# VH-VL binders against TBC1 domain family member 23 (TBC1D23), part 21

Target 1, 182 residues: TBC1 domain family member 23 (TBC1D23), of Gallus gallus (Chicken) (q5f415r38to219)
Amino acid sequence: QLPADLRAKVWKIALNVVGKGDSLASWDGCLDLPEQSIIHKDCQELIDRLSVPEDEKSVLLLDIESVITFYCKSRNVKYSSCLGWIHLLRPLVHLRLPRSDLYNCFYAIMNKYIPRDCFLKGRPFHLFRLLLQYHEPELCSFLDTKKMTPDSYALNWLGSLFSYYCSTEVTQAIWDGYLQQA
Below, E stands for the ipSAE of ESMFold2; O stands for the ipSAE of OpenDDE; V2 stands for 0.75 times the mean of E and O plus 0.25 times the DockQ between their complexes.

## First folded at step 11 (VH-VL; framework fv_imvotamab_arm2)

Design y4 (from y1 with heavy chain D103E; at its last look DockQ between E and O 0.70; V2 from the best seeds 0.70)
Fold by ESMFold2, look of step 11:
Structure y4 (fold): chain C 182 residues (1-182), chain A 120 residues (1-120), chain B 112 residues (1-112)
Amino acid sequence: as target 1 above (182 residues)
Amino acid sequence: EVQLVQSGAEVKKPGESLKISCKGSGYSFTSYWIGWVRQMPGKGLEWMGMIYPDDEDTRYSPSFQGQVTISADKSITTAYLQWSSLKASDTAMYYCARLDYGEYGWFDPWGQGTLVTVSS
Amino acid sequence: DIVMTQTPLSSPVTLGQPASISCRSSQSLVHREGNTYLSWLQQRPGQPPRLLIYKISNRFSGVPDRFSGSGAGTDFTLKISRVEAEDVGVYYCMQATHFPLTFGGGTKVEIK
């Protein structure tokens, strides 16, 4: 497992977001979406599960709520708990990134690895297999040889189901392996 | 050698559409913003907006929001600036430039410019 | 939007004499992480802009040492210690600390 500070740097490089800079500079900071209460509730539930000092929880809550809010505004997308975005954010939050870096990583994952169709049909494992095949064909072939179903190897992919079913430590180990190009 | 090469000069009539291009070479095209800058005849520089080609994150100056479309095709390392309906006031020189937003906050390199002339 | 005000608008200069260009921003250009993203650009007649100075005072590669930048906060200066014929053109300050990115109005340096 990578040291925590090095893991954050490796993830930013692998997601190719080092060059994006302060991506939140264009946002006025307003948390005023019609669905804001849903976003807040989901973020609060994530924060409640974290093992972080009490004095850090309110800052972290604002960070993740801001990331979701600005993403919805910038992409003109309506938030829903069914999208599983909280589970994608969970391993990123443990990297202890500044808010702008957290946003950049989230944006990259959502726009490069989560097909638009997944959000309309929920989180079908078949679509996650197609993404895996495109980006890691040798790993996908290896999993097929081991008789693993697409549902079984969702834990080895960027989709939201990894973080939902696995502990943060296991999820980070899977991402570390993937980002190191296996 | 790092360079940005823009498409050639355009002469258009009001109401016509136009898409001009900016091709990057000699660097990792997906790892930097590409910005567009307008310079009206005899005037200064105006930042229009920018795109991060890797994830297509696109930002517009409020002065240009809704007036133009910025896009990119990372498979051919090319960024675009597009108008759906040109106006005579769009007559200007248009530059693309690579922005190092992550560390230095600078524009380098610049494209050679594309002169757009809109006249009846 | 951050307004960048340059003075003078035109600077006629005898060859070999110094030139000084001022740039004032409507707000501090110090980013919350501590850097000041103030750049100076040169645009020679008929050419695209060229980067001269970044982060207030750092000369870009290949820029002669007769160009220097200084300042802090909201007030910035570009100096050319000995103007040469090739320095004719328009000089712009630019800030990338705040969104949207903005340029100064330009200062024309010309030989008299």
Scores: ipSAE 0.588, ipTM 0.809, lowest interface PAE 1.6, mean pLDDT 82
Fold by OpenDDE, look of step 11:
Structure y4 (fold): chain C 182 residues (1-182), chain A 120 residues (1-120), chain B 112 residues (1-112)
Amino acid sequence: as target 1 above (182 residues)
Amino acid sequence: EVQLVQSGAEVKKPGESLKISCKGSGYSFTSYWIGWVRQMPGKGLEWMGMIYPDDEDTRYSPSFQGQVTISADKSITTAYLQWSSLKASDTAMYYCARLDYGEYGWFDPWGQGTLVTVSS
Amino acid sequence: DIVMTQTPLSSPVTLGQPASISCRSSQSLVHREGNTYLSWLQQRPGQPPRLLIYKISNRFSGVPDRFSGSGAGTDFTLKISRVEAEDVGVYYCMQATHFPLTFGGGTKVEIK
């Protein structure tokens, strides 16, 4: 486990985002996605759970919402609460990074650690089922009888890099080890 | 020594596909952007786009969006520029360059260039 | 897109005399964090471009001190205090503050 004062630096290095620059530099800042209200709501909920001074909450909220909105626009993907992005961002938000670094870290994690097509009925979950069938055939059969597909129980888990069901402290400990192994 | 080495000159006909390469060495390939720049005969420099090899973040100039594809294989520290269907107007010198966008916003070093000639 | 306008298009210079190239951007190149990502490139005949100046006025490694950059906001200048034969080529300004990255049209420096 890393000391708290070093975590931001180490994670930035581990994620290799130091050279990426400010992706949002030329962005007009328009928060106007069709699902913007959902994004805003989820971001607000995240902020409400954080121990942040009241005078900093508005700025932090804008940063997080901007990161998600820009990601969606630039990648032409739709935001959904079920994807677990808010939980993915939670450990990063605790680092108190500038907006540029926050986005770069988020992007890096999304592209390097989150399986492609990590959504309901996504290909990763078909692969997961095959792996489960091979390694734990009895369990796989049991889940099949219950009509439980991996995406029904693992999307939040995988889509958040295991932060969805863990506290920030536990997630930080996990990520400290996981990111440094890359 | 930090260097970028590009693939050799290409002579093609209109409608043909093409993929040229840029291999980086002497530095952490995944930690810098690789940009592509077009220079038509007797003309100036035009930024086409760039890729961050580590996470494959790819950005295009609006003028080249949909016209070319930029990719990278970090396992062999190589970036690519490709056309699905060449035009005569694609005749130009193409340079790759390393971008330190995070701190300096500069291009260095540059590849030696790849001359692409498209003629019927 | 940010339009970079260079003047003059051509600069015939006598050896040992100074040269000056102007670059004007259509918008301010000052980043929100305070940096200005304006670079100058040199392209000698038959060669790839070479970095000369970065962030307005910083000489890149190995660049002679006869090259200097200045400016702010939207107006930038590259100066060569004493032009040498090896300085013949086309010079480009480049901005990386705004996406997409854009180059000036170039200025051809030649010996009279």
Scores: ipSAE 0.856, ipTM 0.934, lowest interface PAE 0.5, mean pLDDT 95
ESMFold2 (binder alone), look of step 11: mean pLDDT 93; pTM 0.951
ESMFold2, look of step 12: ipSAE 0.563; ipTM 0.794
ESMFold2 (binder alone), look of step 12: mean pLDDT 93; pTM 0.951
OpenDDE, look of step 12: ipSAE 0.846; ipTM 0.926

Design y5 (from y1 with light chain L101F; at its last look DockQ between E and O 0.67; V2 from the best seeds 0.00; counts 0 for: pae E 2.4 > 2)
Fold by OpenDDE, look of step 11:
Structure y5 (fold): chain C 182 residues (1-182), chain A 120 residues (1-120), chain B 112 residues (1-112)
Amino acid sequence: as target 1 above (182 residues)
Amino acid sequence: EVQLVQSGAEVKKPGESLKISCKGSGYSFTSYWIGWVRQMPGKGLEWMGMIYPDDEDTRYSPSFQGQVTISADKSITTAYLQWSSLKASDTAMYYCARLDYGDYGWFDPWGQGTLVTVSS
Amino acid sequence: DIVMTQTPLSSPVTLGQPASISCRSSQSLVHREGNTYLSWLQQRPGQPPRLLIYKISNRFSGVPDRFSGSGAGTDFTLKISRVEAEDVGVYYCMQATHFPFTFGGGTKVEIK
């Protein structure tokens, strides 16, 4: 486990985002996605759970919402609460990064550690099922009898890089090791 | 030593395709942007766009959006600039340059340049 | 796009005399995080551009101390305290605060 004061630096290095700069520098800041209200709500919930001074909450909220909104716009993807992005952002938010770094880290994690098409009925979950069938055939059969597909129980888990079911402290410990092994 | 080496001069006709290269060495290729800059004969510098080789994040100047394609192959630490159909107006010197956007926002080093001549 | 305007277009200078180049941006180059990504480049005849100054006033490695940069917001200046023969070339300011990145039109420094 990394010391708290070094975590931001080490993660930035591990994710190779030190030299990437501010992707949002010329963004007009428009928070106008069709699902913006959902994004806002989820971001607010995240902020409400954090131990952040009251006077910093509004700025932090705007940063997080901007990161998600810009990501969706730039990548032409739709936000959904079930994807677990808020949980993915939680450990990063604890680092108190500037908006530029927050986005870069988020972007890097999404690209390097989150499977492509990680959504309901996504291809990764078909592959997961095949792996499960190979390594745990009895369990796979059992789940099939219950009509339980991997995306029904693993989307939040995989989509959040395991942060969805873990505390921030546990997630940080996991990511400390996981990111440095890359 | 950190350096960028570009491919040789090109002489082409209008309508032909072209892909020029920029190979980086002496540094972590995936950790810095590679930018492309056009300089028409006797004219100034024009930023075309750039790519982050690690994740292939690519940015274009609006003036060059759709006109060229910037790409990279990190396995051989090489960035590319390509045209699907050259125009006479594409005649220029093309430079690649490394950008540290995170801390400094400067371009260094620069490639030696690739002269592209398009004439009928 | 940010328009970078350099003056003068040409600067004939006597050896050993100072030179000054101005660069004005159409908008503030101050980033929201406080940095100003204004650079100066030198291009000698037949050579690629070379970085001289970054973030307004920082000399890049290997750049002689006769080169200095100053300014803030929208107005920037490159100064050469004592022009030498090797300083002949075209100088460009560049902003990297806003996309797309843009260059000034260039200033040609030549010896009288």
Scores: ipSAE 0.863, ipTM 0.929, lowest interface PAE 0.5, mean pLDDT 95
Fold by ESMFold2, look of step 11:
Structure y5 (fold): chain C 182 residues (1-182), chain A 120 residues (1-120), chain B 112 residues (1-112)
Amino acid sequence: as target 1 above (182 residues)
Amino acid sequence: EVQLVQSGAEVKKPGESLKISCKGSGYSFTSYWIGWVRQMPGKGLEWMGMIYPDDEDTRYSPSFQGQVTISADKSITTAYLQWSSLKASDTAMYYCARLDYGDYGWFDPWGQGTLVTVSS
Amino acid sequence: DIVMTQTPLSSPVTLGQPASISCRSSQSLVHREGNTYLSWLQQRPGQPPRLLIYKISNRFSGVPDRFSGSGAGTDFTLKISRVEAEDVGVYYCMQATHFPFTFGGGTKVEIK
């Protein structure tokens, strides 16, 4: 495990964003998407689970909400809670990155390492249902009775690469290993 | 030696499409922005936009948004500037340049330029 | 957009004499992180632009020491201590602190 400050440098190098700079400089800072209340609620839930002082929570909330908002505006993408973006952001926020670095890392993950159809278009993954039914048929049946599609729960898993179900420390260790192999 | 080599001069008519190229060599192409700069005859320099080839993050000057398309193919270390329908006012010299926006905020090196002439 | 105003527009200079070019921005070029992304470029006749100075005062590799940059905030200066024949051309300041990036209008340095 890397010390937290060194981990931030390693992640920026592995994601190849060191030279990218202030990517938010072109944005007016307006949090005015039609779905903004959903974005805010999801960001607040993430922040509430962090162990940081209250004054730092307000700054982090604005940072995370700004990252999601600008990504949606710059890519012309509609935000949805089931896309799992909050779970991708969780290990990144613990690196204590400036907002621009946070955005650059998020953008790189979304565009380089996760298929665009899985996060941006809600593409169904019928293979996940087949694998789930093979290994966990009772859970698969339960999800079917609740009208949860395979693409809904597969997107949560793909959107987090395990961060949805794991502690931040475990999630960072998994990401450290994943990014090291890049 | 870090080098940017642009495609050759073009003579076109209004309404035609055009795609010019900028091939980088001697450096990690994916780790720097590539910017495009216009210089109209007898005029100064105008920043048009830039692309980060690794993740295809693309930014345009508001004056050029919707007027051109900037793209890159990192597998052949090449950036592109495209017009779907040229106008006579597009007659200019076009330069590509590498930008280290993260640390230095500078353009170096510059390509040799591509002269585009659009006339009826 | 940040307006970059260069003066003079033309600077005829006797060989061996100094030249001084000023650049004024419409807003501070100090980035929130503390750096000032102000560059100076040289465009010799018939050639592409060439980087001379970055971040106000840092001379780029291969640039002669007769070129120097200074300034802060909104006011910046490029100086050539002794103009040589090869220094003929147009000089531009450029800012990359604010989006969109903008250039000054240029200063033509020419031999009298």
Scores: ipSAE 0.442, ipTM 0.733, lowest interface PAE 2.4, mean pLDDT 81
ESMFold2 (binder alone), look of step 11: mean pLDDT 92; pTM 0.945

## First folded at step 12 (VH-VL; framework fv_imvotamab_arm2)

Design z1 (from y4 with light chain H31Y; at its last look DockQ between E and O 0.43; V2 from the best seeds 0.00; counts 0 for: pae E 2.5 > 2)
Fold by ESMFold2, look of step 12:
Structure z1 (fold): chain C 182 residues (1-182), chain A 120 residues (1-120), chain B 112 residues (1-112)
Amino acid sequence: as target 1 above (182 residues)
Amino acid sequence: EVQLVQSGAEVKKPGESLKISCKGSGYSFTSYWIGWVRQMPGKGLEWMGMIYPDDEDTRYSPSFQGQVTISADKSITTAYLQWSSLKASDTAMYYCARLDYGEYGWFDPWGQGTLVTVSS
Amino acid sequence: DIVMTQTPLSSPVTLGQPASISCRSSQSLVYREGNTYLSWLQQRPGQPPRLLIYKISNRFSGVPDRFSGSGAGTDFTLKISRVEAEDVGVYYCMQATHFPLTFGGGTKVEIK
């Protein structure tokens, strides 16, 4: 198997989304939110930065826009660019996931691992690990089995979100903690 | 070995609240959807909605949106169906069932059912 | 919503004779490259539903080979090659390809 294929499988197992199926299967695909123009623009900017052929970009654009749109509808959340979802989606898009897997992974990450309040001081990865172990001990054990630590997967995912949702002081403390321990 | 065990029958008055339960055992509770199905007396089956307990992703049939609440507590492997204010028309048998939505798209197993009777 | 229409509504059958139940969907149950999630359920009197057939024609574990499913697109059939006394009950088709999930109205199988 290719390294990208294996990484995608590991992420789906770690996020526990293999059994969710195609969550968008019966969605009519209507991109009709009031903020749809903003969503489209942000998705287009992400796609334009990718190094993929133009014929693949149209499929990716529809997939990403559909993921964001359906998430907003299912969670009753209004989209805005300052939420930083594009930064979270970028690593997932690089996994080359089908649309259904992209949505399921995005949903799991948003609902299980992204704090809505990022004003905790100090080293929040200790608290993150403890909360993960308390709520998802099988995931922690699985990641430990693959020699994946909270700091290794948190550096990529949470770093951009902390910079958008937390004060500069908190963001710097988190990065300083990771650098001291790496 | 895979089982869904529901709470016992309920007799209630209109306007009262109710929460019935569905406890799963013998499988990874967080890795499957749990669906709720209504069967009114002498009638067929109606899908009410479902929940994915791990991330609490919850979907409702349009016919039941706003009429009931589906929830889960994964620490005790239990899903719930609840009403804030029962109506006489809520009198029915209610089943929970595990949905393997990934590869197979089936409901198995089914709970034994919970009869809810709402009368004056 | 996809309407699932079953016929007949009632099927009285002599023991050992075949029974055939039809299920028709109001639109195709094929979605993109996905599976056709058409299932058949049996509900014996006083019992919860039981899975018989999934994905049109696959028998669930422990289901006798006298049960078979067939069909495509919008037309599906459950056959019981030799009806036994234990087969009395109501049979439902169900689709999970499209949201919301919907059931047929049911077909009651009885012994004459």
Scores: ipSAE 0.421, ipTM 0.716, lowest interface PAE 2.5, mean pLDDT 79
Fold by OpenDDE, look of step 12:
Structure z1 (fold): chain C 182 residues (1-182), chain A 120 residues (1-120), chain B 112 residues (1-112)
Amino acid sequence: as target 1 above (182 residues)
Amino acid sequence: EVQLVQSGAEVKKPGESLKISCKGSGYSFTSYWIGWVRQMPGKGLEWMGMIYPDDEDTRYSPSFQGQVTISADKSITTAYLQWSSLKASDTAMYYCARLDYGEYGWFDPWGQGTLVTVSS
Amino acid sequence: DIVMTQTPLSSPVTLGQPASISCRSSQSLVYREGNTYLSWLQQRPGQPPRLLIYKISNRFSGVPDRFSGSGAGTDFTLKISRVEAEDVGVYYCMQATHFPLTFGGGTKVEIK
């Protein structure tokens, strides 16, 4: 486990985002996605759970919401609460990063550690089922009889890089080890 | 020594495809942006776009969006600039350059340039 | 896009005399975290561009002390205290604070 004062620096290095710069520098800041209300709600809930001075909450909220909104716009991806992005952002937000670093770290995690199309009925879960069928056929058959698809039990874990069911402290400890092994 | 070495001069006809390369050495290739800059004959420098080889994050100038494709192969520390269909107006010198965007915001070093001539 | 305007377009200079190039940006180049990503490049005839100054006033490694950069916000200046023959070429300012990155139009420095 890293000391708290070094975690931000080490994670930035581990994620190799030190040289990335600010992707949002010239962004118009428009928060106008069709699902913006959901994004805002989820971000607000995250902020409400943080121990942040009241006078800093509004700025932090804007930063987080901007990160998600810009990511969606830039990648042409639709936001959904079930994706677990808020859980991914939670450990990063605790680092008190500037918006540029917050986005870069989030982007890096999404790109390097979250499988592509990691959503309900996504391709990774189809592949997972095939692998399960091959390596653990009896278990696969059992799960099929119960109508339990991999995305029903694995999406929350994989989509959040194991943060979904863990506290921020535990998640940070896990990520300390996991990111440095990359 | 940190250096970028670009592929040789190209002579093409309109409508032909082209892919030029920029190989980096002497530094961590995946930790810096590689930018492409166009310089038409007797004209100034134009930023075309850049790629971050680590995660293949690619950004284009609006003027070049859809006109070219920037890519990279980090396994051989090489960045690419390609056209699907060249035009006579694509005749220019093309430079690649390393960008330390995070701390300094500078381009260094620069490749030696690749001259592309497109004529019927 | 940020427009970078350089003046003059051409600067004929006598050897040993000073030269000054101005670069003005259409918007402030101050990064929200405090830095200003304004650079000066030199391009000698038949050569690729070379970095001279970064972050307004910092000389890059190997750059002679006769080169200096100054400015703030939207107005920037490159000065050559004593022009030498090897200084002949085109000079460009570049901003990297805002996307897309943009260059000035260039200033040609030549010997009278």
Scores: ipSAE 0.831, ipTM 0.919, lowest interface PAE 0.6, mean pLDDT 94
ESMFold2 (binder alone), look of step 12: mean pLDDT 92; pTM 0.944

Design z2 (from y4 with light chain N35K T97I; at its last look DockQ between E and O 0.57; V2 from the best seeds 0.00; counts 0 for: pae E 2.8 > 2)
Fold by ESMFold2, look of step 12:
Structure z2 (fold): chain C 182 residues (1-182), chain A 120 residues (1-120), chain B 112 residues (1-112)
Amino acid sequence: as target 1 above (182 residues)
Amino acid sequence: EVQLVQSGAEVKKPGESLKISCKGSGYSFTSYWIGWVRQMPGKGLEWMGMIYPDDEDTRYSPSFQGQVTISADKSITTAYLQWSSLKASDTAMYYCARLDYGEYGWFDPWGQGTLVTVSS
Amino acid sequence: DIVMTQTPLSSPVTLGQPASISCRSSQSLVHREGKTYLSWLQQRPGQPPRLLIYKISNRFSGVPDRFSGSGAGTDFTLKISRVEAEDVGVYYCMQAIHFPLTFGGGTKVEIK
């Protein structure tokens, strides 16, 4: 529904990050967390699934890895693959944002929609196992029934579930609708 | 009218805690950084840090990291600057100011200032 | 940290005469994206700072046209073409391109 070139602008406005500027300016660029190898591997796997030129892949990889690394450093959070951050980043990467805008959008999503205690109370994957009894069309109906309104863990779980199990195009369309309603 | 209104002057003793406030009105409080600036008596301006109230992204000058806490309550459009234990060297005028970081790179408006005096 | 060095420290000026204030940054403030967040502030005695000039040379709303800003790279200038009594105060340059945000040390403008 949204043209691709307009979608990036709409997302920045909806996430309220237009006025935030270059939040990465204070960072020295060091990719030196103890878990950096895990971060790199997860980012590489995401990039490997994209159909883009090899020179573009290395730039995207550095951008994504930098975003995760700086977020962990600035928030004092330990990265784990189980957090599902790659699934949140996937639709953002397709917007082809500059690194600073990518960071601002990721930060806004994490701090407004993914509460910190998500790390302590299980994973969207566990909730997916409970829902395994549902057919995929019924899962779509279930999300519509819930209206995807802001709720503590339900919003975070449903957002991560869509990112994990749906194509990027479907995930972007759902986020487009959700952000426009919010 | 876009305004930042700060809490009143404070006279404190060393070791006491303090939380001063900056209430914004007349604009979208969550769409701009709020910065804090210190001016020691007879001295220039020092940027202490800033907060983006919408997502609580908070940045500190290295000189003030760990020395103060910057926070905001967006439900009442108010930012805060807080000390857990004041020192006599904290005696200064403290300003809040709105930073338009994305378009103009300016501080406007400024609060009226809060004078903090720390003495025995 | 980018150091912003202002000269002169004090500028006593005869009423109606020009004043010129220089601000030098320790690093270039030119950004590849064209961002030049160099501002000038005025602080009158007993008052909070007030924005005069933004993005090097743009006059903020309500600022008299006797104030002008110029410069590039590391060297910036605020000029007052004809100093009036209301212009007494301390003037600061400020950069908002690099973290941490930094101010110049200030230049006091006084009437001789």
Scores: ipSAE 0.420, ipTM 0.724, lowest interface PAE 2.8, mean pLDDT 80
Fold by OpenDDE, look of step 12:
Structure z2 (fold): chain C 182 residues (1-182), chain A 120 residues (1-120), chain B 112 residues (1-112)
Amino acid sequence: as target 1 above (182 residues)
Amino acid sequence: EVQLVQSGAEVKKPGESLKISCKGSGYSFTSYWIGWVRQMPGKGLEWMGMIYPDDEDTRYSPSFQGQVTISADKSITTAYLQWSSLKASDTAMYYCARLDYGEYGWFDPWGQGTLVTVSS
Amino acid sequence: DIVMTQTPLSSPVTLGQPASISCRSSQSLVHREGKTYLSWLQQRPGQPPRLLIYKISNRFSGVPDRFSGSGAGTDFTLKISRVEAEDVGVYYCMQAIHFPLTFGGGTKVEIK
């Protein structure tokens, strides 16, 4: 486990985002996605759970919401609460990063550690089922009889890089080891 | 020594495809942007776009969006600039340069340049 | 896009005399985090561009002290205290704070 004062620096290095710069520098800041209300709600819930001075909450909220909104716009991806992005951002937000670094770290995690199309009925879960069928056919058959698809039990874990069911402290400890092994 | 070495001069006809290269050495190739800059004969510098080799994040100038493709192969520390169909107006010197966008916002070093001549 | 305007277009200078180049941006180059990614480049005849100054006023490694940069916000200046023969070329300002990155039109420094 890293000391708290070094975590931000080490994670930035581990994620190789030190040289990335600020992707949002020229962004118009428009928060106008069709699902913006959901994004805002989820971000607000995250902020409400943080131990941050009241006068800093509004700025932090804007930063987080901007990160998600810009990511969606830039990648042409639709936001959904079930994706677990808020859980990914939670450990990063605790680092008190500037918006530029927050986005870069989030982007890096999404790119390097989250499977592509990691959503309900996504391709990774179809592949997972095939692998399960091959390696653990009895278990696969059992799950099929119960109508339990991999995305029903694995999306929360994989989509959040294991942060969904863990506290921020535990998640940070896990990520300390996981990111440095990359 | 940190350096960028570009591929040799090209002479092409309109309609032909072309892919030029820029090889980095002496530094962590995946940790810096590689930018491409066009300089038409007797003209100034024009930023075309850049790529972050680590995650292949690619950004284009609006003027060059859809006109060229920027890519990279980090296994051989090489960045590429390619055209699917060259035009006479593509005749220019093309430079690659390393960009430290995180701390300094500077281009250094620069490649030696690749002269592309497109004529019928 | 940020437009970078350089003046003059051409600067004929006597050897040993000073030269001054201005660069004006269409909008502020100050980042929200306090950074200002304004650079000056030198391009000698037949050579690729070379970095001279970064972040307004910092000389890059190996750059002679006769080169200096100054400015703030939208107005920037490159000065050569004593022009030497090797200083002949085209100088460009560049902003890297906003996407897309943009260059000035260039200023040609030549000896009278």
Scores: ipSAE 0.867, ipTM 0.931, lowest interface PAE 0.5, mean pLDDT 95
ESMFold2 (binder alone), look of step 12: mean pLDDT 91; pTM 0.938

